VH-VL binders against B9 domain-containing protein 2 (B9d2). Designs and how they scored, part 18

Target 1, 175 residues: B9 domain-containing protein 2 (B9d2), of Mus musculus (Mouse) (q3uk10)
Amino acid sequence: MAEVHVIGQIIGATGFSESSLFCKWGIHTGAAWKLLSGVREGQTQVDTPQIGDMAYWSHPIDLHFATKGLQGWPRLHLQVWSQDSFGRCQLAGYGFCHVPSSPGTHQLDCPTWRPLGSWREQLARAFVGGGPQLLHADTIYSGADRYRLHTAAGGTVHLGIGLLLRHFDRYGVEC
Below, E stands for the ipSAE of ESMFold2; O stands for the ipSAE of OpenDDE; V2 stands for 0.75 times the mean of E and O plus 0.25 times the DockQ between their complexes.

## First folded at step 6 (VH-VL; framework fv_greziprubart)

Design Gb2 (from Ga1 with light chain S57K G96D; at its last look DockQ between E and O 0.35; V2 from the best seeds 0.00; counts 0 for: pae O 10.6 > 2)
Fold by ESMFold2, look of step 6:
Structure Gb2 (fold): chain C 175 residues (1-175), chain A 123 residues (1-123), chain B 112 residues (1-112)
Amino acid sequence: as target 1 above (175 residues)
Amino acid sequence: EMQLVESGGGLVQPGGSLRLSCAASGFTFTDHYMQWVRQAPGKGPEWVGLIRNKADSYTTQYAASVKGRFTISRDDSKNSVYLQMNSLKTEDTAVYYCARDEYGDWVHAFDIWGQGVLVTVSS
Amino acid sequence: DIVMTQSPLSLPVTPGEPASISCRSSQSLLYSNGYNYIDWYLQKPGQSPQLLIYLGKYRASGVPDRFSGSGSGTDFTLKISRVEAEDVGVYFCMQDLETPLTFGQGTKLEIK
């Protein structure tokens, strides 16, 4: 089986008007991908930018996959949240990052968007239970839920992602 | 790994009809809008039209130059999008590409393109 | 329709040298949500277009960091910090603000 190591970090974020930011993340893969080590989701600590507008998290990502084929290449999904002085959390931006397909070190900048008005209420339906959850990739990428009229630009999430690939140079496609 | 393959191109007389197919693999086809773009020899690309996903009721939009003559449809069970071209004119001669619209109406980012098929309309 | 005008139309470059391609739109591409709706594509010889930059400044998956986009409103720039031989081809900007989606005329990048 072919193997992919995704090793890096969610460095931080810029361009958000909110303070006290944290990021929830998840990684989505196709059915032929098996996680050998690491976790598929996580959450950074809260950071409040002190100088400039950059929140810093330096949150590690360390994932090891095996796959039977190339379909369903990993994709990172991101939610940036703000926390007020009472501990209440509000969604500040949604985004995604394609995990690059070439080996080596990559710097990724992920745009985010903020729901507005009634579209914010529609996106709240993706939450389950009594607290916020990371939105599913299919929900974020559906056309109706991404209409420009219901969004404002959020900030940008910055990531450093390294990839190590093994067993991709043999004949035949592993599916 | 993610792939689009067009088929159905060829030579057609003016006034004729042709149907292009585009087969998708390696991604969840039903979640995406799909696009058609054409490129006349030696010229830049020209947008032809789009079809939205099931969540947006499969609605379509077309460039003025093809509206009323071309029809985009899709079959999610076959992971395929189609371009029915009627009343063809010599100015429709081009390589036709299908493309995946990654984000729908939020951002029309065409991140996957097929290899293209040549359509030649001449007498 | 929004007209996209590129310059230069031809850009010979020595490998390792920076390159800059300009694109101007007939109206502002800055939408009320705060994004500039311009995307950049590269069409290598004999290939279909490939996405480089979307929303004016965000690199598509697998695009090297030597590519960057900037600008706002009606004036936009694609930069290549150090041109490599594999960068040869025709570069197109596309406005993504409203249908019909429209492309620039292209800039042919060549190795001297």
Scores: ipSAE 0.118, ipTM 0.686, lowest interface PAE 5.9, mean pLDDT 82
Fold by OpenDDE, look of step 6:
Structure Gb2 (fold): chain C 175 residues (1-175), chain A 123 residues (1-123), chain B 112 residues (1-112)
Amino acid sequence: as target 1 above (175 residues)
Amino acid sequence: EMQLVESGGGLVQPGGSLRLSCAASGFTFTDHYMQWVRQAPGKGPEWVGLIRNKADSYTTQYAASVKGRFTISRDDSKNSVYLQMNSLKTEDTAVYYCARDEYGDWVHAFDIWGQGVLVTVSS
Amino acid sequence: DIVMTQSPLSLPVTPGEPASISCRSSQSLLYSNGYNYIDWYLQKPGQSPQLLIYLGKYRASGVPDRFSGSGSGTDFTLKISRVEAEDVGVYFCMQDLETPLTFGQGTKLEIK
């Protein structure tokens, strides 16, 4: 079976107005992908950057997969959270970042969105399995942009990812 | 392993009906919006319509050119999406694709496409 | 409906040289949330379309870094830093700001 090593780090984030930030993440793959080593989810430490500065986490990513093909390529689910002086956590943004398919080192910028609405609902939704979803299910949909009326651009999560591929030629897998 | 496979195409006379099926595998079908896009011979793609997921009440939207004639539905228990085409016209002749909408609730980007199925409407 | 206009419609390119495709929208695709709702797709000969870029500048999974998207508002550009033989096909822009979703006419990239 072909092997994919994803080695890198969640470097940090920019473009958030909150002063204290941390990131929850998860890796998603197709059903044919098997995690041989590493963890499918994690959480960074909290960083409290100065206003306008980048939050730094330097959180390591080290994943080893076996796969039979290119379909279902790994994708990172990212949630950026803020923590206030009382220790209360709020979702500041969430998004998805595709893992590169080319061997080598990559710098990735993952855009995030944040729902506009009740923070309580945002927290509840953030813990729902299957990834983040918009909160306004009660909205009558008349257009493709309905949900966008209740979202705002979040900051950007910055990642450095190294990709190593093994035995792809043996299994006729080309990328 | 993640794939979409269309079926049900073929030759039909004007005014006739066809039902296309799209079978999904390799991913959590229930989470995604599904899209139909068609491409006439020698032309660019044309959006046909979409169906949202259960969380968004399976709501649908259609292009004006097919509204009232085409109906999109889905069966999550079968990981399938359907396109019922009634009152077919010659201008409906095209390769029909089903596509997965990865970010459907915020962004409509089609990251997985079926191979397409040819629908020919001719007398 | 939002009209998407691509240029050029035909793009002959020498391998190794850069390529640039323009897409203009009849309305601004910059939404109030700060993102531009435009995608780029490539349809290689005899194949289904495949996603290259979403939200104007973000590469889809598996897309080489020689592809890049730029622009904001009504003017957008897809660039290929060094064209390879495998890049041959028809490129389409698509707006997903509002329904109906609409595509550009397509740009046919060929090798000289």
Scores: ipSAE 0.006, ipTM 0.559, lowest interface PAE 10.6, mean pLDDT 87
ESMFold2 (binder alone), look of step 6: mean pLDDT 93; pTM 0.947

Design Gb3 (from Ga1 with heavy chain V107I H108Y, light chain S57K; at its last look DockQ between E and O 0.58; V2 from the best seeds 0.00; counts 0 for: pae O 4.0 > 2)
Fold by OpenDDE, look of step 6:
Formats: sequence, C-alpha cells, structure tokens
Structure Gb3 (fold): chain C 175 residues (1-175), chain A 123 residues (1-123), chain B 112 residues (1-112)
Amino acid sequence: as target 1 above (175 residues)
Amino acid sequence: EMQLVESGGGLVQPGGSLRLSCAASGFTFTDHYMQWVRQAPGKGPEWVGLIRNKADSYTTQYAASVKGRFTISRDDSKNSVYLQMNSLKTEDTAVYYCARDEYGDWIYAFDIWGQGVLVTVSS
Amino acid sequence: DIVMTQSPLSLPVTPGEPASISCRSSQSLLYSNGYNYIDWYLQKPGQSPQLLIYLGKYRASGVPDRFSGSGSGTDFTLKISRVEAEDVGVYFCMQGLETPLTFGQGTKLEIK
C-alpha cells in the first residue's frame, strides 16, 4: 500500500481575545485510509499569552497512514478553547484545513469561526466528515448566509506540516 | 494527484446544444460543491454556476447570462459534474473550467481547477 | 452585482522588486462575521487559474509567503515582496460574498 506520513505541529494561534487558550484537534480520512501509527485526535496544553500576543502550543502531530488511493485525503478539524480563572472552558473558534498533498514542508494558517447560536450541536457537526455546518435550518437566507449568519470571526491557528509520500508510484497512485 | 478533467467541448452552431463533463479524482468528491467558470478569449473569468453537495440537496445557482439555458448536475457515483448547455449563443464561446469549492458556502474558494475545455459557438 | 475593479491592468516588474495589485469592490466585502470575502487567483501563461489568497489574507496551500493579501471593506491589495520569473501571469480578484460571483478585469504581471 501507499504510505503517507504527516509530521508537524500545531504551532499556536493569533487573533483571539481570550487570555488563555488551548486547541482540540482531530484528523479525518476516507474509509480506505488506515492509521498505522499516531492518534486521530489530541489536545494541546493551555497557554496564557499576553494580550495581543500569539498563543504557543508547539503540539506535535505525527501520523502514519496506509492508503490504496487518494480518495479521502486527510483533513484537520480544529477547536480553539478558552479557560477562565475558574477552569470553565468555552469555545473560542473552530475550523478545518486540508492536509497538503504535495510532499515537503508547509505552513498553514487556518481561519476559525465562532458559533453565535447553539454551540454544542454546531461543534458536533463540525467534527463530522465534510467540515463544519450550521444546524439553523429554520432561517431562510442565501446559501452563503445560511452558513455565515450565525458565526463570528475567530482567530487563526498556525500549523507546520511536513508531508512524506511512499510507494505511490508502485501502486499506481499518482500525486 | 487531486485533479479535475473536463471533456465534451467543441464547435457548435448558434442555437445548438452541448454537454460538458468534468471528472474528479484524488479527493472525496461527494463532500464538495462544484463550480463552473468560463473565460472568453482575451477576457477575465466569468462565473457560470454552482452545484452543492448531497448534504445541501444538490441545489444549484446560475449566472443571469446562462440561467434558463444551462443546467448543472452531478453524479456522485461517477465523481462527475456536468454542464448542459442549450440555446447556445456566440457570446458563450469560451474555455470552460470546472473547479472544486473547498469550503462550500462558508467560503467560495476554488482550490482545484480543471485544464479547461474550449467551446466555440459559430455559424 | 458587485463590480470588482483592478489596478493596474498591466504591471511590468523587475525581478527581485516588489509588486502591488489593487482591487476595489463596488460594495463592502466585509461580512457581519468579520471576514472579508475576497480571493486572489493567478493564471500563468497557458494554464488554468490557481488560488493564491482566500478571505483576503489567507494563503492557499503551497503558496509562497512572498504573497500576501491585505485590506478591508472595499479596498484590497495583493503584494509580492520579491517578484520571481514564475510569478508571471494574470492576477484576478474575486468576490465571494454573494452570488453571482464576480471577478476583476485582471492584472497582467510581466518581467521587464
């Protein structure tokens, strides 16, 4: 089988107003993808940056996949959470980004959105394959407005991702 | 490699019909909205229309210039999107591109484009 | 429809020098959620358009960091810190705020 190594880190985040931040993440793939090593989800430590500064996590990502094809290429789902002085956690933003398909090193900036409505249901949907979706179907707007209306801009999650491909040519898989 | 490949272009007379096909490979086609964009010779791109995914009921939208004449459809079992063009006009002459919308209605951002197929409408 | 106006239409640049392209929209592209819904595309000679920037400032995968997007509301700028030979082509802005999606006229970047 062809192999894909995703090696990198969740570096940190900018553009959040909250005083303490951590990130929950998940990797999603097609059914033909098998995780050989690593974990499909994780959580960073909490960082408490100064106001206006970048939150740093330096959280490692090390995934090894086997695949029979390119269908269902990996994608990352991200949740940025804040923690107050009482230990209460609130969602500060969520987003997703595709893992690059070109071998080599990549820097990714992932924009996030903050739901303005039902947080719980929207979070659940965000981590279902296909990306984040809003459940507010009772409001009729344009296609774009249906997704945008109930969100606010979040900060940006910064990632560094290295991609290694092996045996793709051997199995007739071309990138 | 993630790619889109258009086909079905060619020469057609005004008033004629043509059907373009776009075959997707290398990604989960069913998750993405698909877009059609055309570019007349020496001009900038012009949005033609879109088709949403199954989750959003395969709904479509069209530019005013093609509405009522063009129809976008998709077959997820074949990883393909189509553009049926009827009542073609000379001004429809262009290279037609299919493109993947990475974020759907969240963001209209076309991150994968086909090579394009030429459609020439002439007497 | 939202009209997108680019300037300049022709941009000769010496390799290694910076370049700047402006795009103005007839309506604000700043949505209530705080994002600006504008994309930048590059069409290299004989090729299909390729995505450079989305939401005004985010680089697409594989796009070098010499490309940057800025602006808000109705005025936006694409900047190239150091132009390289491979940057030759026609640059287009596109508003993604509402349908119909509309493109600018294009800016042709050439090497002097």
Scores: ipSAE 0.245, ipTM 0.781, lowest interface PAE 2.5, mean pLDDT 88
Fold by ESMFold2, look of step 6:
Structure Gb3 (fold): chain C 175 residues (1-175), chain A 123 residues (1-123), chain B 112 residues (1-112)
Amino acid sequence: as target 1 above (175 residues)
Amino acid sequence: EMQLVESGGGLVQPGGSLRLSCAASGFTFTDHYMQWVRQAPGKGPEWVGLIRNKADSYTTQYAASVKGRFTISRDDSKNSVYLQMNSLKTEDTAVYYCARDEYGDWIYAFDIWGQGVLVTVSS
Amino acid sequence: DIVMTQSPLSLPVTPGEPASISCRSSQSLLYSNGYNYIDWYLQKPGQSPQLLIYLGKYRASGVPDRFSGSGSGTDFTLKISRVEAEDVGVYFCMQGLETPLTFGQGTKLEIK
């Protein structure tokens, strides 16, 4: 069985107009993937940078998977939330990115989309497939508009992701 | 590690048919939309069409120049996408690439391309 | 269909010097959500295209930070702060706002 270690951090975020930010995250994999250690989801602390500055979380990601194949490769789903002085929280941005498949360290800048109106709950939920899916049965939009029409551009989440692969070479030629 | 490998190109007479294959490895094929792009000799790329993933019901879209003649399909069990080309014309002569669509309809960003296969439609 | 027009079509550059490539669209690529839906690709001699920039400003994984994208609406620029020998090839912009997806005609960057 092949093994994947995803080791890194959610460094922080830039480009959000809100002043108190935290990030919820999740990782989605296919059925052939088993988590050996770590947790599939988490939440950063709140950071309150000065306006225009980067929010810093330095939130660790440390996941160890076993897999029987390449189907369902891990994807990170990110939700940036703002919190006001009354403790009320609003989803400030949703984004997702493919976990890189090559060994080594990777710097990732993840664009986000801010949900508008009733789409806020749908974008906050875990999604199946390659990105968020609309649950709205009556949408007449197809292609890009079914995702873009209900959102506004958000800020950017910055990640450092290290990837270690084990036993992917087990199909090599023996002498 | 991530690769797309096209095959099935060659020489075909006008009016003929040809089927291209694109085999994927090193990533989760079933999560991604897949694209076909062609490039005539000495010209810029031309989008041919796309096929969506299972979550989006494998729906397709095509450029007007190929609609009704070309069909994109995929087999997720084989990590493969196909381009069936019928009623070929000399203007279909090009290198044909398959490409991975990282974000689907959120962002049409083609982050992985195959090496391409030449299709020549000539009398 | 959205027409993408690049300039210049040929760009000889001395190694170590900056380069700038322009792309104009026949319609605004700024969607109501605030993003510009434009990509930049490099096709090195004898190779397939590779993604450099998406959403007008986001660098693809593994792309050096000497590449940057800017612009909004209908006028976009790809800049290379210091051209290296490996940067030679044909650069294409592509609009990703709506299907059919359309490419510019290309800018051939050459070392003098």
Scores: ipSAE 0.583, ipTM 0.828, lowest interface PAE 2.0, mean pLDDT 86
ESMFold2 (binder alone), look of step 6: mean pLDDT 93; pTM 0.944
ESMFold2, look of step 7: ipSAE 0.528; ipTM 0.822
ESMFold2 (binder alone), look of step 7: mean pLDDT 92; pTM 0.943
OpenDDE, look of step 7: ipSAE 0.046; ipTM 0.715

Design Gb4 (from Ga1 with heavy chain H32E Y33F, light chain G96D; at its last look DockQ between E and O 0.50; V2 from the best seeds 0.00; counts 0 for: loop humanness VH .286 < .308, pae O 9.5 > 2)
Fold by OpenDDE, look of step 6:
Structure Gb4 (fold): chain C 175 residues (1-175), chain A 123 residues (1-123), chain B 112 residues (1-112)
Amino acid sequence: as target 1 above (175 residues)
Amino acid sequence: EMQLVESGGGLVQPGGSLRLSCAASGFTFTDEFMQWVRQAPGKGPEWVGLIRNKADSYTTQYAASVKGRFTISRDDSKNSVYLQMNSLKTEDTAVYYCARDEYGDWVHAFDIWGQGVLVTVSS
Amino acid sequence: DIVMTQSPLSLPVTPGEPASISCRSSQSLLYSNGYNYIDWYLQKPGQSPQLLIYLGSYRASGVPDRFSGSGSGTDFTLKISRVEAEDVGVYFCMQDLETPLTFGQGTKLEIK
């Protein structure tokens, strides 16, 4: 099978007014993709940057996939959360970015949006019994016009991603 | 390779009809919005219309210049989007592109384009 | 409809020199959510258009960092810090704030 190695880190985030920020992330792939090593989701530590400064997480991403084709190429979903002194969390932004398809090192800047007017519902979706969970992508992206009208600009999440491809030519997969 | 391949173009007389097809490969087609854009010889691109995904009930929108004459549809089981063109006019002559609008829910940015197919409407 | 106006329409550039393309919209493209809904595309000779910038300032995957987008409201700029031979082609801005989506006239970048 063809192999894809995604190695990098969630560096940090800029443009958020909140303090005590952390990031929840998830990787989404097609059904033909098999995760050989790594985890499909994670959460960074909390950073409390000074006002106007970048939040740093330096959270590693190390994923190894096997695939029979290009369908369902990996995508990253990102949620930036703020945490108050009591540990209460609020969604500060939700974003997405494509995992690059070309081998090599890539710098990614992912813009985020934050929901307006339905914070309670958003939090309820994020925290289902058993602990914090990632919001389903389809929940965020359903109703294109509806969600766009009820969002505000968030900050930007910065990532560094290295991509390694193996055996794509052997299986007739061209990138 | 993620790609889109258009087909079905050619020469047609004014008042005639053509059906363009766009076949997708290399990505999950069912989740994506699809766009049609055309480009007349020596001119800039012109938006033709869009079709949204199943989650948005396959809703469509069209440019005023083609509304009532063109119809966009899709078949997710075939990873294909279509452009049915009726009552064709000479001004419809153009290279027609299909494009992926993966995140059309938030922003309309076309990150994958087909090679284009020429449609010539002439007597 | 929102009218997109580019300038210049022709841009001869010496390799290694910077380039700048302007795009003006007849209406503000700054949405209430704080983002500017404008894209930049490059159509190289004999090829299909390809996405360079979305939401005014975000580079698409695979786009070199020598490309940058800036501006807000009605005035936007695409900049190339050092033009290379492979950058030859026609550049288009497009607004995606509302339908119908509309493109600029295009700017033809050529090597002197």
Scores: ipSAE 0.007, ipTM 0.586, lowest interface PAE 9.5, mean pLDDT 87
Fold by ESMFold2, look of step 6:
Structure Gb4 (fold): chain C 175 residues (1-175), chain A 123 residues (1-123), chain B 112 residues (1-112)
Amino acid sequence: as target 1 above (175 residues)
Amino acid sequence: EMQLVESGGGLVQPGGSLRLSCAASGFTFTDEFMQWVRQAPGKGPEWVGLIRNKADSYTTQYAASVKGRFTISRDDSKNSVYLQMNSLKTEDTAVYYCARDEYGDWVHAFDIWGQGVLVTVSS
Amino acid sequence: DIVMTQSPLSLPVTPGEPASISCRSSQSLLYSNGYNYIDWYLQKPGQSPQLLIYLGSYRASGVPDRFSGSGSGTDFTLKISRVEAEDVGVYFCMQDLETPLTFGQGTKLEIK
């Protein structure tokens, strides 16, 4: 059985105007993927940057999968939230981060988008309860020449992802 | 690994028809948008059209140069996308690629391309 | 349709030296969400295109950090900080703001 070890961190975020930030995350894989260790979702602590505009989380990602095939390669779904001094939380950015397919260490910069109006609730539910295909099922455009969601730019989430692959050469040749 | 393989190309006379096939493996095909792009010899790529996934009702869009003559379809049970080309013209001569568009309408970034298949339209 | 114009069309470089490729669009590619909808591809000799950069400046998986994208609005640049022999091929920009998706005519990067 082929195995993938995803080890690294959600380093932090830049480019958000909000000052107290945390990140909720989840990982989606296809049905042929079995999680051997780790958890599929989590949340960083809140960081309030005192110097510069970068929130630092250094939140570990340590996931070990087994798979029967190449379908359903892992991807991360990210929600950046802000928290005010009253404890109220607002979505600051939503995005996707694809796990690289090549072994080694990778630095990833993931763009985010903040939904405008009622789209914020829909995107938050899709993030928690599923992937982009669920969002697309609920998305409706009224303008014929545009197809983007009604969004504003958020900021960028920075990740360091290490990838270790085992038994992929044997699996790919056995057919 | 993840791959796309085109087939069905060849030589055809003007006014003729061909059907290209693109077989996918190594990813969850039903969730993805699929694209067709062509490249005439010595030229840059030209977008042909796309087909969306089941969740978006398999809707299609086409470049003006092929609209009404070309039809994109897919069969999720066979992990395949097709390009039916009718009323072919000499200017349709090109290598035809299928490509995966993983982000859907959010961002059209083509991260997996097939090897391409040559279509030659000549009398 | 949005026209993408690349410059130069041919770019001879010495290995180890920087290279810069420009792409100009006939309309702004800056969407109301704040992103520029331009992508960059490399087509090595005898191969299909491969994605390098999306959304103007975001590197695709496995792309070395010597590749960078910049620019906004209508003017965009792909830079290679140190050209390697393996970087030979034709570079294309593509706008993905609206259909029909359109490509630049290409820049052939050659080793002197």
Scores: ipSAE 0.065, ipTM 0.667, lowest interface PAE 6.4, mean pLDDT 81
ESMFold2 (binder alone), look of step 6: mean pLDDT 92; pTM 0.940

Design Gb5 (from Ga1 with heavy chain D31S V107L, light chain S61Y; at its last look DockQ between E and O 0.06; V2 from the best seeds 0.00; counts 0 for: pae O 10.5 > 2, placed apart)
Fold by OpenDDE, look of step 6:
Structure Gb5 (fold): chain C 175 residues (1-175), chain A 123 residues (1-123), chain B 112 residues (1-112)
Amino acid sequence: as target 1 above (175 residues)
Amino acid sequence: EMQLVESGGGLVQPGGSLRLSCAASGFTFTSHYMQWVRQAPGKGPEWVGLIRNKADSYTTQYAASVKGRFTISRDDSKNSVYLQMNSLKTEDTAVYYCARDEYGDWLHAFDIWGQGVLVTVSS
Amino acid sequence: DIVMTQSPLSLPVTPGEPASISCRSSQSLLYSNGYNYIDWYLQKPGQSPQLLIYLGSYRAYGVPDRFSGSGSGTDFTLKISRVEAEDVGVYFCMQGLETPLTFGQGTKLEIK
């Protein structure tokens, strides 16, 4: 099978008004993709930037996939959370970005949204099970039309991603 | 292996009917809105209609040019979306594509397309 | 309906040179959430359309970084920094702000 190595980091985020931020992330692929090494989800540490400054996380991403083709190419789902002085968390933004397909290093900017109408409900779901958990995209965006009318732009998550491809030519996979 | 495969096209006389099928595989079909887009020979794409997911009650919307004649439906148990075309006109001649709509605050970005199926309406 | 107007309709380009395609909408595509609901698609000869850019400036997976989208409101531009032979095809803009969804006329990019 063809192999894809995704190596990089979640650098940080800009455009958030909250003072304390961390990021939950998940990687999503097609059914034919197999994760050979790494984890499909993670969480950064909390950073407390000055007002107007970038939050820095420098959280590593190291994924190794096997695939039969280009369909179902990996994409990252990102949740930016804020934490107050009491440790209470709330979702500040949710978004997704596609992993690049060309070999080499890439800088990615992932825009986020925050729902205004169903925010409390979404927050409640995020903490089901005795603690914060990564929400599925469907949970956040299943009512896309409803949220469209009641969304606000969030900040942007910045990533640095390196991509390594192996054996794509041997299996007739062309990028 | 994420893909959409259309079927059911062909030649039909004006006033006739066809039913197109689109079979999805390799992704969570039930989560996505599905779109139909058609392209007449030598022309640009034309939006036909959409069907939303279960969470949004499978509601549909149609282009004015096909409203009342075409019906979009889906069967999540079969990972399939359908386009029932009635009272077909010569101007309905086109390659018909099904496409997956990205979810997330109504992006309406079609990231997966089928290969298309030709529908020819001619006497 | 929102009318999408592309220019030029034909774009002959020498390999290695940059290319630029304009798309104008009859009304603003900037929504209250701060995003522009415009996508760019490429239809290569004999193939189905494929997504290049969504929300005006974000590349879909598999799209080389030589492609970029810019603009806001009613004026948008797709740019190719260095055109390659594989970039030949018809480019379409599409507004996703409201139904009916509408496409531009298309821009046919050819190699000189």
Scores: ipSAE 0.005, ipTM 0.571, lowest interface PAE 10.5, mean pLDDT 85
Fold by ESMFold2, look of step 6:
Structure Gb5 (fold): chain C 175 residues (1-175), chain A 123 residues (1-123), chain B 112 residues (1-112)
Amino acid sequence: as target 1 above (175 residues)
Amino acid sequence: EMQLVESGGGLVQPGGSLRLSCAASGFTFTSHYMQWVRQAPGKGPEWVGLIRNKADSYTTQYAASVKGRFTISRDDSKNSVYLQMNSLKTEDTAVYYCARDEYGDWLHAFDIWGQGVLVTVSS
Amino acid sequence: DIVMTQSPLSLPVTPGEPASISCRSSQSLLYSNGYNYIDWYLQKPGQSPQLLIYLGSYRAYGVPDRFSGSGSGTDFTLKISRVEAEDVGVYFCMQGLETPLTFGQGTKLEIK
C-alpha cells in the first residue's frame, strides 16, 4: 500500500480587509485513502495584524495516509473567519487547494471567496457538521454559478507543505 | 433522533380545502429547506413544492399542477412546515410527505422523510 | 421538464445474486462542475422513501456498501452486489438539476 505524509503549516493570510483572523481547516480524501495518524481538521489561533499586513498563524499540519491508488488525492479546505471587538465571528473567505503530488517542500497560495446570502451559511455548516460534511465543501464551491451567487474576492491563505511519498512507483508517481 | 411527523390529512370533497402540518424534531430546522412530495396510489412520487429558509427569504416554488391552489409556509419557532391545499381535485388524492432537503439549492437530496399522510378527494 | 425513465420496471432477483437498475434522463444531468445531479431512493413496502445514493455515486449515511451508483450524462445505473431480503421494494431515481424535481416511475425489486 502506498503512503503519503503531509507535514507543514498554515503560515498565514494576506489580502483580507478584516482584522482579528483565524482559520478553520479540513482535509478530504477519496474512499481508497486511510488516515494512519493525525487529525483531519483543526483551527488556528486568532491573529490581529495591522491593517494591510499579513496575519500569521504558523499552524502545524501533520497527516499520514495510506492509499490504494491516485483517485481522491488529498485536498485542503479552508475557512477564514474574522472576530470583531464584541467577539462575534464572521466568515471572511473560503477556499481549497490540492495537496501537491510530487515529493518535497511546496508553498501553496490558496485564494478565497466570500459568498453572499445562504451560501455563506451552507459553507460554514459544511465545516461545522464534521467529517461527512467536508466531502461536499468543494462541490458547493464549484457549484456557485448553479445558484447564481454573487461573490466577493477574499484574501489569500499561505501554506508550506512538505510531502513524503512511499511505494508510489507502481503508479508512475515519484516516491 | 431526527424525525418529521405529518398531520391534517383526511377525506374532503372536490373544491374543498385542507391544511397539512409537518413537525420537525432532532435537528436544526431553521437552516434547512423543506419539501412536499406526494404519491398517488400505485404511482411514483411527484414533487409538490419547496420552501426555503429564512436566509433565502422563505421563497417557494411549486409544481405546475398545484400552482395557485397550494401554499407552503413555515413557522421556525414551532419547527413546522405547512401545506395549505385549496380547490382540491380528485387527482390530488395521494399520500403527502414532507421531507428535509439536506443541501438546499446546491443538491436536492431528501435525507429525512415523514411517515406520510393520506389525502382523499372524493365526492 | 426533465423526464426520468427507469428500466426494468419489475426485477425479480434470487437472494445473494447481483441486481442492476437503469435510469435514463431526457437531458444531461452532468453540470459544468463535473457532478451528475441524480439521486436514488428505496421505498420498502409500507414505508416512506429513503435516500440511498446522491450525486450519482455517493452513498447516504448508513447505506451498506453493496449499493453503488454509476453513470454520467443521461445514463445511470444503481447496482446491488448481493441482494438481501431487506432490499425488496421500489427503487426511484430523481433528478436534482432543475425544478420541477422529477422522479423515475420506479423499479419493483422482488425475491423470486
Scores: ipSAE 0.005, ipTM 0.535, lowest interface PAE 10.3, mean pLDDT 82
ESMFold2 (binder alone), look of step 6: mean pLDDT 93; pTM 0.945

